# Designs tried in a protein design chat: VHH binders against Dimethylsulfide dehydrogenase subunit gamma (ddhC). Part 3

Target 1, 240 residues: Dimethylsulfide dehydrogenase subunit gamma (ddhC), of Rhodovulum sulfidophilum (Rhodobacter sulfidophilus) (q8gpg1)
Amino acid sequence: DSLNAGNIRLVDPEETVPVIKIPDGIYLRTPNDPDDIIWARVPEFRVEMVMAPPVHPSVGLRYRDEYPEQDLVVQLARTSERFYVRLRWVDPTRDMSTLRDRFRDGAAIEFSESDDSVSYMMGTDAESPVNIWYWHPDGDRVESLAAGSPGSLTRLDRQPVTGASEYRTGHGPDDSQWIVVMSRPLASEGDHQVSFERDTIPVAFALWQGADAQRDGLKLVSLNWIFARMTPDAAPAPGN

## First folded at step 14 (VHH; from m06 with S108A Y111S)

Design p06
Fold by ESMFold2, fold request of step 15:
Parts: structure tokens; C-alpha cells; sequence
Structure p06 (fold): chain B 240 residues (1-240), chain A 122 residues (1-122)
């Protein structure tokens, strides 16, 4: 599970990736265990993560050539009852602190209800809502959020998403990493909770690495939507 | 030109303490991850500790709880406070600087110093 082991396929922007069906008889010892042996059987893919666009176009100290780039390794899976995301990324230091900015330290996956949405970076307006699962390192808190208006992020009334994590110190900074699992029942009720009944769902990702000495941490985002294809349940053949 | 100059090594009794320094020049020190590595005779260079631009730290298991990494951005200087020293800590200690880390990126560090020798007496 080392970030330096094997070549993991890089997924291009707007590519479709499968959500792998795990048979219901497969053992999972605890909810969201990042070390569950089942994860060795789910194909990994990686997504390029780049510094989020600056709020002010005239930023002087953050040049394109100096902005960091990072890969996020992703696994998507489901059972007959739950959807799972496993995320892992290089982080040379374990930054557990919670800061004033909610998204300064952590990881998120964003789900869109539209295939033409331009708001893959945590929502835009009331006409293009998104559902965000945000993981905090403090006690493995996961929040289900909506972003429907500019500059507004709302905690949803129902909180069906759970998660767990592990920080692994490697043999050096280049293979020390966070590993995070988040999951939710496929069936969910409430405004702005993503529906898994669609055959494809646009997803995007964000990371906060609180290593930046500035007041806000470094925020990385995926380049564009990736399309998660829900693998259907097995069904018996009708004519036999 | 990027420069890293280690100092503060020497001989010490078992259980003793030393403080290493690494003076940096030729780059924006405050924006970099800075690390300590060490190399014992006949062994591969191994990582000891890292500190982020924001002051977050990480340590190899073999030194955790005994070594403390710190930085002084006003002096462009990295420190390693070593305590409870053991014979296995005998090595040449190096500092190294890197802007960022990413998956599958094994690029060399921008600079290494010549190192400073730490000898822990038997």
C-alpha cells in the first residue's frame, strides 16, 4: 500500500472510472477500516491535484511554476447497501490541528447532480447544488455538506456519512501518508444528499495540507470532474 | 546557489545530548520542508526527521521521543536537538531541503550539505 509501489493508473479529467461492487459476503471487520484486506482487491487510480485557483488574480508570491502538484490515490467501491471511498496521499507531517478555516486540514469528495456543472470546487449557486463529504483529522469527523450559493456551505440536517483514517509514517517524507475511508448507505433521505441511483455521478476531490506557514493552509483540488460509474447489483438470468 | 551547512556534531557519552544546526542560504527557507538524514558507516542514508513550512513535524520511529526538530525562519536555520543518545545514533548527519512531495515523485533534494559527524561513545 506504499505510494512508491507499482504504477497506478492516472485518470484523465472527465474520464469514467468504475465503482467496484464488493460481494455482500465479503468480510469487513469494522466500518471504514483503512487496513481492511478488501482494499487490496479494489483497483486504485490516481488523480492529479493542483493548487486551488487564487481568490485574487494578482497574487504575487504564488507563481504557477512554484505551486505544488500532488497525486491523490482513490478507490471507489460499493456493496448492496453502502458506497465507499478510500483516499490516500503523501503528507510528510501529521497535521491534526483544527484551525479557524474548516477546510484547512482534511480531505473531501464532492458529488454533482449535473454533468455540465462548472462548480466542481465546492459548489457555486442554488441552481447547481453539490454534496460534499468532508473528513476532519480531529476524531475522524466526517460532515455531509451542501454548497448551493456562492460563499455558502451548509451542514445538512442528516449526517449519514462515517469515516476512519490512519496516518502511516514511512521510511521518509516521500512515503508518509494519510489513508482515509468514508462511506454512507446507498439509500439516503434529505435535501442535497447525493443519489446513488444514477448510473454515473460526477465527482471531484480536495485536500488540505496544513503545512503552509501562511494563515490558511495549502488547498489542492482535482483538475475537473471524474465520472464514477455505479456497477449494478447482480441479478439472476430471467430465462433460465 | 542553494547552500546547506551542518554543524554541531561531536563526541558524546551514552545518554548525552547534542544540538545540530543547519544554516541555509540561496532559497526561501520559510517555504520549504527541511529534513535531517543520517548515514552510519556501511549503511544506507536514512531519514531522521522533517519539519514543514508551518512547523508541523514527523520523526522516524527510532528517534521519536528523543530528537526534536525545529526551525528559526528569521535566522534561516534548522535545528535537531538530540537527547538520550545511544550507540546506534552514531552517524554523519545531513540536512536537506525540498519544496513539496507528491506520489511517485522521487526527485533528488535541491541540496545536501557535507554533513556533521556525531559519535556516541560505547
Amino acid sequence: as target 1 above (240 residues)
Amino acid sequence: EVQLLESGGGEVQPGGSLRLSCAASGFTFSSYYISWYRQAPGKQREWVSVISSGGSTNYAESVKGRFTISRDNAKNTLYLQMSSLRAEDTAVYYCAARKYYKFGDRYAYDSWGQGTLVTVKP
Scores: ipSAE 0.424, ipTM 0.771, lowest interface PAE 2.2, mean pLDDT 76
Fold by OpenDDE, fold request of step 15:
Structure p06 (fold): chain B 240 residues (1-240), chain A 122 residues (1-122)
Amino acid sequence: as target 1 above (240 residues)
Amino acid sequence: EVQLLESGGGEVQPGGSLRLSCAASGFTFSSYYISWYRQAPGKQREWVSVISSGGSTNYAESVKGRFTISRDNAKNTLYLQMSSLRAEDTAVYYCAARKYYKFGDRYAYDSWGQGTLVTVKP
């Protein structure tokens, strides 16, 4: 049961996970297809998501005392051409409104542009920034963003990241889920586009639950960095 | 004590409408997801609809476009407006509350009501 958290490896902060190399000659049916069978070859790991600290005054006004935790299931893979992220999480409702008076779902992966000395909370400073891929549910747009501190989020000039998503209604709200794939060519030009020409890349994650009126700094986050290893490890066991 | 109490059930002809209510007490209703379930005779209980604390909704395909879930947090009450009722909608309807959903402990609702019977027949 892929929806049973107990069957998916829990990855703690500062642990290492592999970026699975998809062998040459194996291709996705379509770019970023959340349902592609290829994902069965990529091990899933689970990350605990907790409410981000309210570091900005605008968040404090909307902050509630009790926010539930969440589990984010992650898969990382690469081909000879692209880097892929597949995210899935339980969500009873699909929230896609772009109206400012409404809230929508969202998901993001954050990359350190350098090492783990960079703050996982949106970077340390302009010299130690992060690159963020932010998924929009309304059109499966994925923005490539950069930040050096909370409140410094900036849209990059180049937008090489693409995405696709599926909302799967299950037999109930407890097995309904978002499945999101984001990807980019391995090589990408432009400032603050994370380089994948590294052995290890610190990554972190964020989720926005529209149903809980989450937006901007009011979000769920993974704690600290998880280290994505670009060097392939041993062949993974069969997937889910 | 957490309580959920369904009401509004009854007999209705095919094509008819009916509005169910679920009165909640003993917990912070406004912070919970609330769902409707139903169980037809001889069948397993099935999910009908859910509404979040913020009012986001979702529906089973079998009722989509015909049923509308809503809530009044001030009254701690959940509603299910049913229209275009069919014979296959005949069931005992239950409301259930859950604080949040994530991978792991599935089917663990905080509370269930006793149900209200809806019978759709000529």
Scores: ipSAE 0.839, ipTM 0.929, lowest interface PAE 0.5, mean pLDDT 91
Fold by ESMFold2, fold request of step 15:
Structure p06 (fold): chain B 240 residues (1-240), chain A 122 residues (1-122)
Amino acid sequence: as target 1 above (240 residues)
Amino acid sequence: EVQLLESGGGEVQPGGSLRLSCAASGFTFSSYYISWYRQAPGKQREWVSVISSGGSTNYAESVKGRFTISRDNAKNTLYLQMSSLRAEDTAVYYCAARKYYKFGDRYAYDSWGQGTLVTVKP
């Protein structure tokens, strides 16, 4: 069905993907609507998600073989004024959190604030500041966060990101899913908020599944940065 | 050795009730998703219900409000309480166990039972 991994292009680490320009003023009039018909016209890609974090190549390889792996399906889009990300992933049951300071179920996109790197290693480095949009299932709240040091997260003073979601029951557990849209104005100010005035932006992803009994749930992360291209491709041929 | 053993099937009148059980052994039952599937004569196997390790549930639309899945982790046993049964519910019912889900792994369960027959009389 539509969730078959073989039908959706896998994006390799450090690959560049386009942010698709969608028409102004006609779509997404219901803000962040996960079911807006425009999403059928935005190409999907998938990113491999693995248990975080691997600490040794040999241990990491064995770790991947013996621990859950999951793909995250992503769409990146923009209008002339707003950036959108749509995320969807398999979740056999709907789990809502009642504790706001815990990351039971959730999804995140991470943006590099730096332009001075060719590539980044996975995870947070103290000298590599990042902006994180974290979605909670409770009330569809999205927080804009910064990593101030490795493993530390700080809620930012400005909160320009909004979101909406749908939990969709499929024909079985393997196609039952969360679908989440997060978005923000392209022109946004505030300390540590990602700038969309760049040609490309390194992005990474995380998921939390709160179905297990762990205190912080099962955390999955993408393997490395991918690069979101904000500028459009070459102009179409003039014959049209 | 992983084993799943369904029981509780039988013949019922339309509108009747049955309770299916699935006894599990050979794995850590409490940490798995456990599902019910069914297969009617001449049809593909179809999903009925799932329960997570934490007790959250989901149901196929055709059985919502009529079937209830539950688990007793102390007894390593899964249940399906079926009510308001219809002729369309006639099938062999299977339980299946899976640790984690991925896209496109519809029948890649770690283990399946042998099934129990439910027949809803005309």
Scores: ipSAE 0.421, ipTM 0.773, lowest interface PAE 2.1, mean pLDDT 77
Fold by OpenDDE, look of step 14:
Structure p06 (fold): chain B 240 residues (1-240), chain A 122 residues (1-122)
Amino acid sequence: as target 1 above (240 residues)
Amino acid sequence: EVQLLESGGGEVQPGGSLRLSCAASGFTFSSYYISWYRQAPGKQREWVSVISSGGSTNYAESVKGRFTISRDNAKNTLYLQMSSLRAEDTAVYYCAARKYYKFGDRYAYDSWGQGTLVTVKP
């Protein structure tokens, strides 16, 4: 079972994981196909997700042990043309729209535009920002955003990131899951679009559970940067 | 003491309707995911439906369009409205509560009820 945590390696904060190079001539059946067989060739690793601390003084203090935690399963891959991320997480309900009393699910990957000295919580300042890919379940839209601090989220003029998703209803709520793929051409123009012409890229993750009314700063986040190695050496890949 | 108590089970003819209830005591499940499960004789327990604290719902394919899950937080009670009942719906129905889901904790619920029997027969 792919949702069995025992079979997926836990990656600690500040640990390095490889971006798997897919050989030339091998591509996803369709762009961002969550069920493409190619993903079986990409090792999965698991990241611990915890409730994000409040960033506004008016928001009550959140205690980590009193709020939900969960795991995020991640795969990182690249072709000669594109960078791919595949995310999986358990979600008992499929929340795709926002109504008066309903909120949609969401997922995001955050890239440091520079190094790990940048805050993994939406950047340090305008000079040390992050690039965020934010996935919307409605229409599988992925926005390319930038931030230099909490509350400074900005939509970029260019939107080169695309995505696709699948909600898989399991035999129970605890094996129902979102599967989301986001990708972008390796080369991309425009300010605050992350460069993939680097050896390592600090990455972080966020999840929104609509069923729990999570939105904006109320979200689950990874604990710190994980370093994506664009050109992995002979180091062993995370296991499945 | 934390307890879930199912009620509303009984005999019904095919095509009929039945409404089950699950009353919680000893805790407030307003912030919990609450699910219905069922177990037919000689078969494994299977998931039927879930509702979140915010009212989001999900259903097994076998009951989708026929069953409706709902909750009344003021009464600390979960409901399952069953319609168009079939013989294969015959089972003991259980309610279960869980705060949140995490990898490695599958099928680990905070509380289970004792079940209520639903029999669909001519």
Scores: ipSAE 0.598, ipTM 0.836, lowest interface PAE 0.9, mean pLDDT 89
Fold by OpenDDE, fold request of step 15:
Structure p06 (fold): chain B 240 residues (1-240), chain A 122 residues (1-122)
Amino acid sequence: as target 1 above (240 residues)
Amino acid sequence: EVQLLESGGGEVQPGGSLRLSCAASGFTFSSYYISWYRQAPGKQREWVSVISSGGSTNYAESVKGRFTISRDNAKNTLYLQMSSLRAEDTAVYYCAARKYYKFGDRYAYDSWGQGTLVTVKP
């Protein structure tokens, strides 16, 4: 793993990134392993994360302009059976608590259920929704959610998404990071479970820094959509 | 002018306790991560502990369970309560401020203090 952002391709909004197809015959001991060697075969790309504009008044009350940006490193892969997301970002503290005055960390990937005409900010409406995979560290839970607008976040009846995480303490706060893997079977039944039977899937990301009391709509987000292209071939291992 | 001023260092016996302070001025202290670092003679500077603006903390494994970092935003002061001190804790202790962390330059802080010497010896 490299913490040097300069060595990782920066992906701008509306750019395309490949979903690497892991060849058949590659067996993963566990479905979600942040340290699986297979990730060395999946190129990393970096996404700039910025504070989400406050939409709901409650978020506005908590919003401050001084919130810093963040870099999120992303890997997208698929097997013949599952779709995988690996996220990592620098975090000097491991925030697990949901006490009154403590907030937990979190991460999410958002999928447009249709095309890029859908708002990347939690969907446009009920007819143009997004599917969100939301991870939080307490128990490595990943929730499958849907939204058609800010404030309309809904937990889906079916929860096919699983995950695993690792907090890696480095030599210092700037060398410590979360590494999160989320995955789901390619085929999933139920409303608002994103279909992977598409050539291109608009995706966006969100991060919650518990240490900064980020929660709910107060979060870091990637701007606009990034287009995940489903590709049949695995890319060579990156030189990183 | 951004300033960090460490104090509280001194000589203590093994097993002893000491409380360090770092007085900050010239910036919005309450919005920064503040860390303690230390540098022993002939060794590289190493991270000790960090505290977020909201009070989240993290510690190096070498000091975990023995040191406690805290802050008083009203006083713009960072603290390090050290207990069960060991000879290997002997070092100049520095406080450093950084507003945020992301991928990039390692160990690059916005501000550093001049340090305070802690000597643990019989």
Scores: ipSAE 0.842, ipTM 0.930, lowest interface PAE 0.5, mean pLDDT 91

Design p06
Fold by ESMFold2, fold request of step 15:
Structure p06 (fold): chain B 240 residues (1-240), chain A 122 residues (1-122)
Amino acid sequence: as target 1 above (240 residues)
Amino acid sequence: EVQLLESGGGEVQPGGSLRLSCAASGFTFSSYYISWYRQAPGKQREWVSVISSGGSTNYAESVKGRFTISRDNAKNTLYLQMSSLRAEDTAVYYCAARKYYKFGDRYAYDSWGQGTLVTVKP
């Protein structure tokens, strides 16, 4: 049941990917169910994740061979009323608690709120914040946050994002994984929440794996923005 | 120069307990995932358990609740506490070390030990 990452389309920085429209009311079990059969109808893509901070976001990464290479597998979907992201990645062990780590384990998707150029992670300044959906495994908590500059995180007044997850043990450490779904209504709910009324939205990703006892957790980031196309003019082909 | 040496194997009665050790040298033990694998005669080597650098664990379904993996970074030693042993647990047990994992990558482990035999009596 392990997917070979080499068979999943690699999406390079600055590429545009469609958000796949799925039928309303087709969910089989619960909201955000990571195992819903509908996900088999949504094409997967993968994004290269590298150790933060990137040394050369616009150039190659070969100067630091000691950092891990990892793929994040992503699906972007919507109904007429709700936006969904599904994330999955290899994690040999399940880390549910924050008591043993000074940084929370988790996964995030980051949305640009500005048409201006902004930092791909954690924003660029206070007037051009980035909206971050941060999932934490402790109770499937999801927070909507804003970041205007590195190290400047603010929890937003409105919290419209929900999520669910599954940790799946495979036949070994190399196919054991987290699977996370986060979703929110398309309608905007407050300041600094991403607007889905735009044609395209820059998105980026981050992962925390609290297994690295020699550092303040292992933080991985995507290299640059990927562009999520909210209103594709052509009907998307079924993934299968 | 990476070396892993398993020990603690032997014969044990059904339902009994045994503790395996894996002594490590020649690398920064505390920064690696360390795994136990086992191989019964005529069978493929199969994964048993893994422990991260930070002490988080995972287990194959067949051993979950019966085996406990642990590590002592001060002694560069990995342990496997085995309880409620059954005939199907008879195998040579190996430890293996690896720094990182990703999907679909059939990485060789950076090192394997020579193994220690566990025999569960009839």
Scores: ipSAE 0.434, ipTM 0.773, lowest interface PAE 2.1, mean pLDDT 76

## First folded at step 16 (VHH; from m06 with G54S)

Design u03
Fold by ESMFold2, look of step 17:
Structure u03 (fold): chain B 240 residues (1-240), chain A 122 residues (1-122)
Amino acid sequence: as target 1 above (240 residues)
Amino acid sequence: EVQLLESGGGEVQPGGSLRLSCAASGFTFSSYYISWYRQAPGKQREWVSVISSSGSTNYAESVKGRFTISRDNAKNTLYLQMSSLRAEDTAVYYCAARKYYKFGDRYSYDYWGQGTLVTVKP
């Protein structure tokens, strides 16, 4: 598939984007199939991804200044029963292997449990916890995680999120990409699993490109929340 | 001064093998994606293979299974082992370095070599 940036709208931080309702029960091949024909009916948007701030603030600004931004292409959809996210991004190589406690290729979506105007890397304090769906290329494993403060990350007891992926080699490294789908039932049990019963849900994204020089790869994050609109709105955004 | 210097080109019969090298200097080789490209006379340059800083690889479909890319970061050298060569592999082969890939960027390489000629006799 094409990675032409000029044909996909860039969404600014704190903008609201719709979650598109698609028909139930039309999975043509497998659940979470990145190639399902349904995805042609879901509008794509782009999010700019920047180098995540490191532990020390002064070093973090230098890291962000030295690395170019990366685009992430996103689609948000739901059925009457499940919420789906489809992510795709340029990745010159398929990196399936993982060193212990390290990330190779990977992707995450972060959901805020509260209406916070600022998105932190792994979450905020206990008053603004985040639920994180973290996809691993090895076996398409997805983990549902919670964070109550920066650096405090917990694997949740219930693991309701599933995923699948495809790596497509293009005509060159600039045309090669990962495509990842993650989904979960709209109804979910357990503390700190995101609730989809809200009108809008703050979301943010992270990517790991394990082929880069750093041991755990580059971690890229969206700068701030984007708001996923679960219900129709009376006034659509400009350019719709 | 940044340099990428290819070597190892030559003439070979169909089905033969060659090993290309690309010696790098003047930049942090170990932090870059390094690629092989090739250009036949009168044709556009086309991608052959890429290797990441950590050793992950990707290949154009036309060479997959026949060519192997590798790197030695201690020697700042990129290699391309070519086997089962065919007439259509005749081209000037270039190495190229790029630190990051972005959505929608194409052929935006930081550094290019000057090339080495590979000729596969008819």
Scores: ipSAE 0.452, ipTM 0.783, lowest interface PAE 1.9, mean pLDDT 77
Fold by OpenDDE, look of step 22:
Structure u03 (fold): chain B 240 residues (1-240), chain A 122 residues (1-122)
Amino acid sequence: as target 1 above (240 residues)
Amino acid sequence: EVQLLESGGGEVQPGGSLRLSCAASGFTFSSYYISWYRQAPGKQREWVSVISSSGSTNYAESVKGRFTISRDNAKNTLYLQMSSLRAEDTAVYYCAARKYYKFGDRYSYDYWGQGTLVTVKP
C-alpha cells in the first residue's frame, strides 16, 4: 500500500465518489479483513482531515497551538449483502489504552440519515440526525451511534456494525499506519441506522490521535460532506 | 537557542546494556514527538524509536523487545535503554524532535542532535 499522498486522488468537499459494487461470488475472506486482496480492486481516494473547531469550552482548554493535518485514505465498497468502508491513515504510535490518563486512537464515518442539508457536524436536530460508526482499537469494536447535535451522541440499541483493524509498523514513524475495515449488512433494522437504499449518501469522517490526547470533540474531521453514490451493479475499478 | 544533546554512548560487549540520554533545551520539549535514529558506518540513517508527548511509543522491528524509549518532561530529557546489544547495533545514535506529524512530510524534524557513538564489539 502506498502512503504517498501524491499517488492517491484528492477528493474535495461535496464531491461525489462511487461505492464500488463487488460482483456476486466475490467476497472478503472474512467479514472484515484489512488485507483482503479484494481491496486492490477498489480505488482509493484521499480526504483532507483538519482539526474540528471547538464546540465546548473544555475542548478549547485542550487545544495546542498547532495540530497536525493529515490525509485519510478511503475505500467504499458493497456486495449484494454488505456495505464496507476501509480507512487507512498514518499514525506513528499505536494507542489502545483506556486508562484515565491515556487515550486511544479512533476513527469514525458519519452518515446523514436524510440529505446534505443536514449539518455534517453531528447532525442538525432530532429530525435530521446522523448515524455514526465509531471504531476503537481495543477489541476492534465498532459502535453504531446517532446524533442530532453536538452533545447528543447516543448509542443505538442495535449494533449491526462490525470491524477489524491492523496496525502496520513501517521503517519509520511516518510510514506506520492504521488500517480499519467497518461493515454492516445492507439491510438493517432499527431507528437511526443509515439506509443504503438511496442513490447518494452524504458521508463525513473523523480521526482521534490518542498520542495527542484527542478525544470527544477534540478530533480531526473532514471538511464537509462527501457524497457516496450507491452505484448499480458494475465491475470494480482498478485500485491504486 | 534550541539544542538537543545526546550522551551515554560508548563501547560495550555483545549482550550488554547501555542507556542513552538526550537533553533538550530552548523549546517546549513536552509538546513534541521525540525519536531516536541511528546511522551505522556505510549505511543510511534509520529510525529506531519514537515517543509521543503523552508517552505512547513505537519501535523498529530490529530493536523491539530490546530497546525502551522513555522521557522525563520535567528534566526535558529523552532516554533509550538498550539491552541485549548486538554488533549490528553499532552506530551513531541521534535524537530528533518534531512538533507533529504531517502526512506527506516524511522524515522532517524540527530539531536534531549531534549524535552519540555506540560501539558493540567483543
Scores: ipSAE 0.541, ipTM 0.807, lowest interface PAE 1.0, mean pLDDT 89
Fold by OpenDDE, look of step 16:
Structure u03 (fold): chain B 240 residues (1-240), chain A 122 residues (1-122)
Amino acid sequence: as target 1 above (240 residues)
Amino acid sequence: EVQLLESGGGEVQPGGSLRLSCAASGFTFSSYYISWYRQAPGKQREWVSVISSSGSTNYAESVKGRFTISRDNAKNTLYLQMSSLRAEDTAVYYCAARKYYKFGDRYSYDYWGQGTLVTVKP
């Protein structure tokens, strides 16, 4: 079972994971198909997600000591044209909308625009920012954002990132999960769009559980950076 | 002492309706996911429905559109409104509570009720 943590490599902070090169000539039904067979060729790794520290006073007011942790399963891949990230995680409920007393689910990958000296917590400053791909389920939208510090989240003018998602209801709440694919062209113009013309890219992750009223700075995050290695033209590793 | 106590079970005709309750005590009910499970004679226990602390819900395909899960945090009570009942819905119904979910920690709950029997006689 793919939901068994024992079968998925745990990646610790500051470890390196490969971005798998998908060979040319593979045709996809859609660019961001969560069920595409190509994902079987991309190894999964698991990241421990913990509650983000309350850096903003508004988050502090809602912060509790007994916040849950969970795992995020990640796949990173690239073609000659696009960079892909596939995320999946257990979620007993599908939360699609933000209302007065309900909040939507969400997921994000954060890229350092430079190196790991940049704070993984939404950047260090305006000169050391991060690019964030933010997915939310309503409309399967992915937003390309930038930040230099907590509270400085900005939507970029150009929105080259696309995505698609699937919510699978399992035989129990433990089997229910989100599967999200986000991607963009390798080359993208515009300020704060992460460059993939690098050997290593620091990445971090965030999840929002709407069912737990998570929103904004109240979120689950991976700790520190994980380094995505842009592997040159190599055959994909066997899948899990 | 932590306790989940189901009630409302009984005999009902096919097509009928029944409302189950699960009264919780001894823990922070409002902070938990609460699920309904059921176990028919000679069968494995199966998940029926879940509701989050915020009221978001999910249902097994077999009960979707017929059952409605809800909660009253002020009363520390979980409900299951069942409609269009079928013979195959006959089972002991359990409520279960858990705080969070992780990969590798499947089907584990912090607390379970003793169950209440629902019998749908054809």
Scores: ipSAE 0.688, ipTM 0.869, lowest interface PAE 0.8, mean pLDDT 91
Fold by ESMFold2, look of step 22:
Structure u03 (fold): chain B 240 residues (1-240), chain A 122 residues (1-122)
Amino acid sequence: as target 1 above (240 residues)
Amino acid sequence: EVQLLESGGGEVQPGGSLRLSCAASGFTFSSYYISWYRQAPGKQREWVSVISSSGSTNYAESVKGRFTISRDNAKNTLYLQMSSLRAEDTAVYYCAARKYYKFGDRYSYDYWGQGTLVTVKP
């Protein structure tokens, strides 16, 4: 696990990144082990995270100007049977519970259900819904959700996604971090579950940091889709 | 004018206790992460503890179970209760304030105090 962010490639919006195929049966303990030695063989990339825009454009511009950016470090991998995402980000304190005066941390990856060029924001086009894997630190719960419009998150009937996590205290607040792995079988059926039988899949990310109680927690989102290449020879998906 | 002013340092026997304070002014204390750092002579500055705006805490392994960080937002004051002190805890202790953290942004704090000396007698 590298903390040298300057050496981890920052991917721009609409870039294509490979999903790395790894050998089956590598895990030493569980399928979602954040400490599995194989993760040292999967290239990391950074995605810029910004505060989610509000519904009013002029407020949204001022909203973004007042808050610093955060990087999310991502690894995408697969075996012959299963797709994995590993996420890690700086978090000076661990916020796991929903106690009255504390808000919880959280993380999500969002998959476009369609190959069409669409907004990354929660499937804001009714014809381009998103499948969301939402991790909650309480018991490492991961939910597979669908969204077609703002405020329309729906828990799906089938829940094929599992996850595990570790919070690591570093040598300071600047290298204390969450590390989260989520995974699902490649061949998983169900209404609005992302299909991995596509050459390229648009993905986006979200984070919740509960430590900022003054603002009811902090929600961060990636700026736009990036494109996960499932097939090494496939052309990159068209831009937004 | 922003100010962070540490106090409560002094000499103490091994196994003893001290309470450090950091009085803050000139910024919105309640919206910041506030940390304690320390620096022994000839050594690099090292992190001790942090407390978030919501009151969540984290500690360096070397002090966990012996030190307790707390804050009083009504008084704009940060505290460090130090117990079971050892010779290795001898250092100048600093408070520092910062709104947000990200990778690769080490020690870029918005505000630092001037420090207070803690000496644990050999």
Scores: ipSAE 0.495, ipTM 0.799, lowest interface PAE 1.7, mean pLDDT 78

